# VHH binders against q2ydc9, part 12

Target 1, 344 residues: q2ydc9
Amino acid sequence: MASESAGPAELGFVEAAPSWRLRSEQFPSKVGGRPAWLSAAGLPGPPELACPLCGRPMAFLLQVYAPLPGRADAFHRCLFLFCCRTPPCCCGLRVFRNQLPRQNDFYSYEPPSEDPPSETGESVYLHLKSGAHLCRVCGCSGPKRCSRCHKAHYCSKEHQSLDWRLGHKQACAQTDNLDNIVPDHNFLFPEFEIVIETEDEIMPEVVERDDESEIIGTMGEAHEEELESMAKHESKEDRIFRKFKTKISLEPEQILRYGRGIAPLWISGENTPKEKDIPDCPCGAKRLFEFQVMPQLLNYLKADRLGRSVDWGVLAIFTCAESCKLGIGYTEEFVWKQDITDAA

## First folded at step 18 (VHH)

Design dd3
Fold by OpenDDE, fold request of step 19:
Structure dd3 (fold): chain B 344 residues (1-344), chain A 124 residues (1-124)
Amino acid sequence: as target 1 above (344 residues)
Amino acid sequence: QVQLVETGGGLVQPGGSLRLSCAASGFTFSSYTMGWARQVPGKGLEWVSYIRSGGTTYYQSSVKGRFTISRDNAKSTVYLQMNSLKPEDTAVYYCARYYKRGFGTTLDHEFDYWGQGTQVTVSS
C-alpha cells in the first residue's frame, strides 16, 4: 500500500464572521460561542460534556467541518472539541464526532445559502429543529428546565444558577421576552470562523548561484561529516522545537493544522504519544491523527485574563480510521494534550 | 434538473486566447458560487477559478493575471476568459456548482454538479 505522500497540511485561521455564517445550516468550522450541532438527534448529554476531572460543565472550544470524500455516510462530518474552563482544573478535554449523509432529515440537499437571512436578529437558538432543548448558557443539551417559566433549559444546576443570577430571574417573570435576550454569562469563548488555507511549500528559493566554478573535487565526504557533527550537537528536542518554530514562522497566525493520517507537529519531544497511547476506537479500528490545535488559538480566546486558565502547547485530535458510526449519536474521539514545558 | 454545459474550448496557439462559457439551468444561478476546474491527462483535477454569488473572484496561482472569471446572472452563465495561454494549460475544463469546502475535502466534494467538460488544447 503506497504511503500516499501526505499532501501539504491545511491550515486554519480565525476570522470574524456574522452569526448566520456560523449556524449549523452553514456547516461551519468555528471557534467559540455555542456549538453548531450537526445532527439534531443524539447530542452528547450533560454527563458526556462534563469535565472528566472535576465534573463541571465544559465549554465549547471549536468545531471542524471535515467531510470524507467518497463516503456517503460522511458527506457531512464535524468534530466538536470541548474544554474545561473551571479553575483550578482547566484541564479536561473531550472531542466528539458526528456525521450525516447528504440526504438527511435536518438539512436541505442543496448547498448552503450564501445570502444572509432576512431575519437579522441575533436570535440565540434555544432549541434544535428536532425540538431538543439547549442550555441557555452553553448551547449544549439542556434536559433541566426552569420550574417557574418551563421555557428556559439548562444542562446543569450550575448553569441554571448562573443564568438565574445574571438575568433569568428578571426575565422569568416576563413570559413574552424569554427567548430573545440571553445575557452574557462569561462562559462562552469568543466566536470566530475558521478559514481554510493550504500550507504553501515555501521552497527556499535556491538562489542558483551561477558560480560555474568547475571544482569537481572530493567535497562529498567533508559535507557528510559536518552534517553529522551538526546533527550530533543538536538534541532531538532541539530539532523538534526548531521544526515547530520554522513551520509556525511561515504562518504565524495559524490556529489549526489539518491532515488526516499525517504526523502531528509537536512542540517538544516530551509527552509525545506513542502508538500504544492512542486508544483504539470501540469499533476495533485504530485512531489516526486528523488535526491539531495550535497554541496561537489561546491568544484569540483571551484566556490570559483569568489566573489559571486553559493552556496547551498542542492539542492533537485522533479519530477512528474507519470513521465508524457508533450508535445513533455523537461518537467520542481522542485528544492528546501536549503542554509547553518550561525549559527549565 | 441541474445542468451545466460548457462551450468555447478548442485548439489555440501559445500566447492565444479562448473564452469558455458555461450555461447553467435547473437552479437559481444567482445564489450560488460557480467555478472552473481542469484536468490534465494523467493528472488529478485542479481548481482554476471561483466566482461567488456576490461577484468575488478567486484564482489559482498558475493562472492569476491571465485568466478572468465572470458571470451573467441574467443569462445564468459563467465565463472564463483565458489569455496568454501556455501548453501547460492544455486540459479538459469543467464548470461546476459550488457546494461547500471543508477540511480534507476534494474538488469532487466541494462542487456538487459538473459539466461534461470542454477540451482546451494549446499547441503550436
Scores: ipSAE 0.885, ipTM 0.938, lowest interface PAE 0.4, mean pLDDT 90
Fold by ESMFold2, fold request of step 19:
Structure dd3 (fold): chain B 344 residues (1-344), chain A 124 residues (1-124)
Amino acid sequence: as target 1 above (344 residues)
Amino acid sequence: QVQLVETGGGLVQPGGSLRLSCAASGFTFSSYTMGWARQVPGKGLEWVSYIRSGGTTYYQSSVKGRFTISRDNAKSTVYLQMNSLKPEDTAVYYCARYYKRGFGTTLDHEFDYWGQGTQVTVSS
């Protein structure tokens, strides 16, 4: 109770895993690869997964498996984060939530089996149980179809052209079984499992005191007090970064911090959201902090062969406080990007 | 349907040892992770150890090095060897079948079937 989900953050770490462990029926938390969609119905369409800045298809970055205990309608619950990795943009972000009861149309009521599947588990599954087709390049909803073979599906002309250039031109003419022939498009991030550990607190009194010392001049004080406030702001900026480094020091490899309703751990005093910057859910509830993506994740994406790449200080995800079921399918939530350097 | 039956509890002096057993039935035992949790009187339920189908083991820090979890898939049985017992190990120990851990989950979500429990008392 006291040390589980009641108080401290949970940390996520990257580990290698065999591909079968990262399939949807295993309910993974994972980085990269294609999304392991939860509900096979109501996927975000190409417009919802277009970069809000440049309009090009976004890449799946990560998903977290985050059930809500005691909520029958969220026995299974996942958050899916997408980012633009297409130069020169590399800046757009979108995040979606989906949830299911334990009894549902897609998955067994029984726990995920730990037995590895047969050899066909190496194939990419591009056709969901619902009948939905997935883009061969990105694994997102793929309503466009190759007119020649009628077997390959795409989210966009961009991905159709990419797949054509990188092998589908030949595969379209040569084979019926396209699921086993999907080239490396250099679009997906490297794939990893996210493993969970509970954070052990160190020096909580010191950390708490430093948090309470962060003041921006809000009082109508004299000139001397304003000058001290300005000096304290600059000193507070160094303290904020030092607090960040101290907080993560016991587990410096953490790529994710999770805690529904806890305070985010910011890397800088700049570019933090105020209450008005976090939109309410369309259902009327406030959005609350749920998890943040740490800059350490970037080290695992560094092997990209594209030019300009993604960058951030932290990404903070905010979700509906009621975890409502809004309409059909996946519900878009809110992500805040905190930058701290010349990393636009 | 699913049934988990613990045995092996009892009274032991500090520094002593006990071996708990859990006989499982009603599911394909070899395909799932199994674990032990304990309820200390006046305190909350806490996990102790679990073992994956392939034999990989995990331990709470307070028992690591003293407790050993193991399984016999042919007998559908999971064991907890408890050495160097301390008075704070006094609790009702439960065998449980793992479902799935996610971010923000509690033990009642992470384990879907529980045994009746077996009392372990460490005192003199």
Scores: ipSAE 0.718, ipTM 0.828, lowest interface PAE 0.6, mean pLDDT 83
Fold by OpenDDE, look of step 18:
Structure dd3 (fold): chain B 344 residues (1-344), chain A 124 residues (1-124)
Amino acid sequence: as target 1 above (344 residues)
Amino acid sequence: QVQLVETGGGLVQPGGSLRLSCAASGFTFSSYTMGWARQVPGKGLEWVSYIRSGGTTYYQSSVKGRFTISRDNAKSTVYLQMNSLKPEDTAVYYCARYYKRGFGTTLDHEFDYWGQGTQVTVSS
């Protein structure tokens, strides 16, 4: 099977965008805010969106719109990444995949409109088109409801209590205005659009220095780098970090690297997964690398405000090689967290 | 039915100019991004330029400064002005309606309707 020359990685960058561009019908790649759910059916429930370590509700971190060309069943495809924001844990991660054909019950067959909707009001959708209720705090499935007004929904008692303290207590008696103003619970990450660029397009204009020196054949450069590395007593770790730094230096603001089936860019040789560390999909297929989240994203998340904040070197996401449909709902995929080893 | 019809292709000498036109019908033209792609025989499709509904333009690096994309919403037409043409610009040029770009998508996925194409030949 010819190793299809893995095309250049695609890079993700964060940009500010109007809220309407980050809605589900726009099929966004985005950071923070509430999930722009793809399918309105089969959302992951509170147990699935609980931190596997501490059991508390996780926060939506980002979603990647990544269709599979040539796959009719994956004309629309999204990956949703969640993280724990609860100190001292802040370590729980979960990722879910969902996909739809072009013709589906939720969206138009036609391309998304680029026209701003007339109702520019930042209306928080508290329910899906399917009628499923969403948590007022996190935008995830909200099976619990306020016992007083019966209009406010929550994923957990924790989020219910949070909302109650921060504004719902006052609003609950005023049933007509409940849908209009959701307070900032300081739970959601800042919201950004992820803009896609190809790594090759970003190659610095090699200032063609006119030096006529004859492009003697590329066979020697690999040997010279090895020889230079041997000469400089560069450790394997130093080499890996140098490679990481070099790649990042070309586009220092990159927050995501995408390439299905390519090798991840690791920050160190430590805490890298082996093939055996990546669990197979329940369908029997292997999981392959699809994209990674870079440490630069942490700068945009303003994580410093939350004490022992969410921290990672690299988050690597692995997905089913077959992009299988395990039922009607969202399929859990695999995320590997590479921590930054404090260089002693 | 959505239809895209390209015109304006032909034979031109290096350094010459051509203006391609694409007449669109069957949808609300003003609400969508339109683009141009080209295909050299035996090679894959490459994007050339696209223009958003709001008028923002994008160009492939190889055509920047030489090509200009524009649109007339009243006529439901998108144009590609090609100046300083090079032999490397020889290709079939296609007009296309933009759908959505995602990670890992191809041009065939990103654009949902395509014209029949128009031949552009740059030769001495």
Scores: ipSAE 0.869, ipTM 0.926, lowest interface PAE 0.4, mean pLDDT 89
Fold by ESMFold2, look of step 18:
Structure dd3 (fold): chain B 344 residues (1-344), chain A 124 residues (1-124)
Amino acid sequence: as target 1 above (344 residues)
Amino acid sequence: QVQLVETGGGLVQPGGSLRLSCAASGFTFSSYTMGWARQVPGKGLEWVSYIRSGGTTYYQSSVKGRFTISRDNAKSTVYLQMNSLKPEDTAVYYCARYYKRGFGTTLDHEFDYWGQGTQVTVSS
């Protein structure tokens, strides 16, 4: 006997939004661009944002704004997901949680304003209120500084070299505000807002499995037996994938499914985590499922690209059941990558 | 100090109309989304409608086409015109100031200040 399931999932969808709505003080859920960091202090450093497989700097993929109702220390709460997009790897993933009380050193106590800010320029904001500098390429902590101009900051020599090649060599020391001159490094994903809809549950329907069998005369009997034979060949894996397709059918463009403590919706029975594969939080608590990234997101990353690129069946994010505040800054959580098993 | 005061509730027959008003003070009304929620007897609290600072409106499916939310920024007032009322609309109606929706949030987080409520009863 299964226990009562949790409530319905919340679904995420991408939408275009003006850049000011995706700034940190708006508490966005967003895909791509640079991170809209929550706490301006204690950012993950370059070692924490290096790909765990190849060591190269990772790209920001998405963040979700996920407060915990009734928890004063998590009135604001955000999860940040990063992926390696550098060939030939394109496989590494890391996810971080940060949370703040409503009264904090960074944001107004009042709701986010709906008024556009007075300055709406295209310049990027690479210097946080805490004094931290951000990498010009990726928007992550940038402790390295250009030794010539002393104004451009980078997370790594790799990004410093990239920016040098793509424009900084010319721009270095030519302007007092380099934030107005940031080239397209072909590193960031396209930027979107993630908007929320509550999933409408698909009610069980009783549908005759032999709908295709319109029996007229003798020939109908032969078709029925052939259909029955084909149905008996359906495997457990076919049923799991069919369940996946059925579950998403009313909202096929969902890029994210959220539900803290619900069961993940897997695309296949393979490459799913066992309990031992999900590490406990350093605070001692178990980690529980919080949200999954759907394969539909890949369509918005804009790559009809030959060669190796980011790919997944499902990404499943697991977070501390206590949503603990361990130390200062950002706490690493756990992401499971379910790949599609193909002919290996 | 944020204050929200609802008026306009009452008893009405099915098919009738009521207009609720909510006078707001203690904040810059024109900069924020405002909304209405209701507590149906024996059921939980549910949102009804909200209106953004720029006038864009949203409605729960059960009231769409029958209810109209509006605002007057000069008077710091939000309204709910309720037409074609049904017995199922019987509830205490609350005016509320929107804060922000996130994944996993409840109405108590999504709206940060609530009025005292006004009773609407639809009965013959």
Scores: ipSAE 0.763, ipTM 0.868, lowest interface PAE 0.4, mean pLDDT 84

Design dd3
Fold by ESMFold2, fold request of step 19:
Structure dd3 (fold): chain B 344 residues (1-344), chain A 124 residues (1-124)
Amino acid sequence: as target 1 above (344 residues)
Amino acid sequence: QVQLVETGGGLVQPGGSLRLSCAASGFTFSSYTMGWARQVPGKGLEWVSYIRSGGTTYYQSSVKGRFTISRDNAKSTVYLQMNSLKPEDTAVYYCARYYKRGFGTTLDHEFDYWGQGTQVTVSS
């Protein structure tokens, strides 16, 4: 009666959602906005959320709600992905895992409410149940406070300066409405819900005999003559990219593929990790693939504004095979960035 | 204590109809999404239908157009009207309270309380 290993991939898609559905007590999978933190205690501090390449504060990119069935200590479980969007870097990434039992100090044992809250304001929740204060700009841990009002909190001097220039200089004198009036700092990504769909099985009839070949779906839009021509002239890299396009063809708008322990779908044979490139968890366990972020997400981030911005082929997230809980609240995991490379 | 009690199962011929009822107690019924799942012989659990607290309904593709879920919040009862029954609908049907779907979740996580089930058999 033991369940089989995880089934086919689950796909994520962006959808608009009312802000209340993206609050922490709804356990959202979401893109952009501020993190909907799971545990209100033990947040990553400013050093943990500094870009590993340039040291500046990172922006929240997305979170996924990914409980582990049968694990009482991971009845609730979220992964939080952050990226550097600060020019000229725009390259750094960090990912964190947090999990809670069903009975905990922060959330009801009962299912998330289906009732919209009576409050409909655009208020930002910058003070967690634990007493932790959040940065007004990024929604991450904000231990620094404005010395004038003692009410606005920040992760860094950089974000304090930004908020000062964009509205806090005026709002600092008006203490009664501080949390109700948070300006657009042009730092956070647009906010969306991630909706889950199970991927249909890809038919094996288009499988290359190469041991490393992916299964290619037969329901693609490609014409027969074009496929045969490509096969006659196709390099290994062209075949990998074509297999990528074919596999996503039934659901081309997917921004995320999830499957704990499955193989990632790479866009290219270049810039993929070897085993040595994926560090073990500090607890000693191996890390295994959990989900990937697809390049389609870039279309929703407004990343094509003028200037340097975030970019990737795919992002692959690897997490502790034991889903361990170390002595800190949030556990850093591993993200591999497959950059877009010209294929021959 | 949460309790869910299904009734209305039985033996029917192909093309026939049944109406399942689920009486709920031990929680504020009107505040939660409720659903039906089934255990088909030789297969695992599969979801059938669910209905949100506000009345919005969802159906698995194999039953859409044939089954209708409804609820009566005053009686704390959820119903499943099953029409045009087929032999493949033969299963133990469970009433359940929805919790939340996440990536990688199974039905046993997505529904937190289950009834004892009622047998539906469709055969000639």
Scores: ipSAE 0.751, ipTM 0.855, lowest interface PAE 0.5, mean pLDDT 84
Fold by OpenDDE, fold request of step 19:
Structure dd3 (fold): chain B 344 residues (1-344), chain A 124 residues (1-124)
Amino acid sequence: as target 1 above (344 residues)
Amino acid sequence: QVQLVETGGGLVQPGGSLRLSCAASGFTFSSYTMGWARQVPGKGLEWVSYIRSGGTTYYQSSVKGRFTISRDNAKSTVYLQMNSLKPEDTAVYYCARYYKRGFGTTLDHEFDYWGQGTQVTVSS
């Protein structure tokens, strides 16, 4: 099996885009807002979208449209990344994969329209084409409904309470306009399109100058191992960070690096996953690196709220090597979080 | 049925010019992004130029300033004006209808319909 030379990584950049371009029918890669769900069936439920650490509802962070060429069952394929925004936790992460063939029940066989829809109204979709209800706050599955109007749906009591306080109480009696007026709950991240660029192959030949400078240091054997280990550790860490900086410096605004099966670009040698740290897919296949989220994205999320906020060095996403279809719904994949080590 | 038919290829001297045409049928031409790609024998397919339905144009760096993509919606035709041709521009040029780009996609996936191609040879 010829090691297909892992082509250059693809880079993602954030750009402002009109809301219609970020709808499901456009198969967007996007940051923030509500998820543009791919399949209208089998959405992850509230338990799946709860933070594994604190149990609170997670926020949609981004989605990556990443079809698999040559795979009919993955003609459309999207990865959805969620994060916990609830202080003091802000650490929970989950990623889900969904895929569809070109011929499916939800979308036209034809390419997405490039024309703006005639209805310019920023209408928030509160239901899917399947009839599934979405939470008014987060845009995720909303199995709970308002006991008064029976039109407002929620993923949780928390989001129901939030919406009630911020406007639904007043609107609930005016049932005819509920669909058009969703208040800002300050829960969603700012919304952007992720634009794809190819990383130019000009990797500077890092001439690994093996400067084997023969440091003829006469000092005793035992201190050499510790000094070598410390020097190796510091040197390794410095090397990793230098590599990271060099790559980032070429395209400083990159928020995403994509390359299925390539090595991630780590920011530190610390908290780097080993193969054993990446769980296998339930189908039995290995998970492979697919893309990573860069720390630059944090600048766009306006996470500057006072206190523990969402923070990462790198988020690395690993997906089933076989891109298997587990059931009819969304398949959970694996995310590794690498934090920025405060250089003490 | 969607059809794309390229014309205008041929033999030209270095520094010369060619104009490729792609006649489209079987779909609402004005609503789609159209593109040109080229393939050198023994090499992979590479994109050359795109033109959006709204008229925005994109070019590969190697052809920027030399090639111009345009479209005539009334004629359902996309054009590629190639000036200052170089030997390295020698390839089969394909017209294609744009579908959607994603991460990790190939041109074959990003474009759903392709013409038969037209040979462009730049040689002394």
Scores: ipSAE 0.881, ipTM 0.935, lowest interface PAE 0.4, mean pLDDT 90

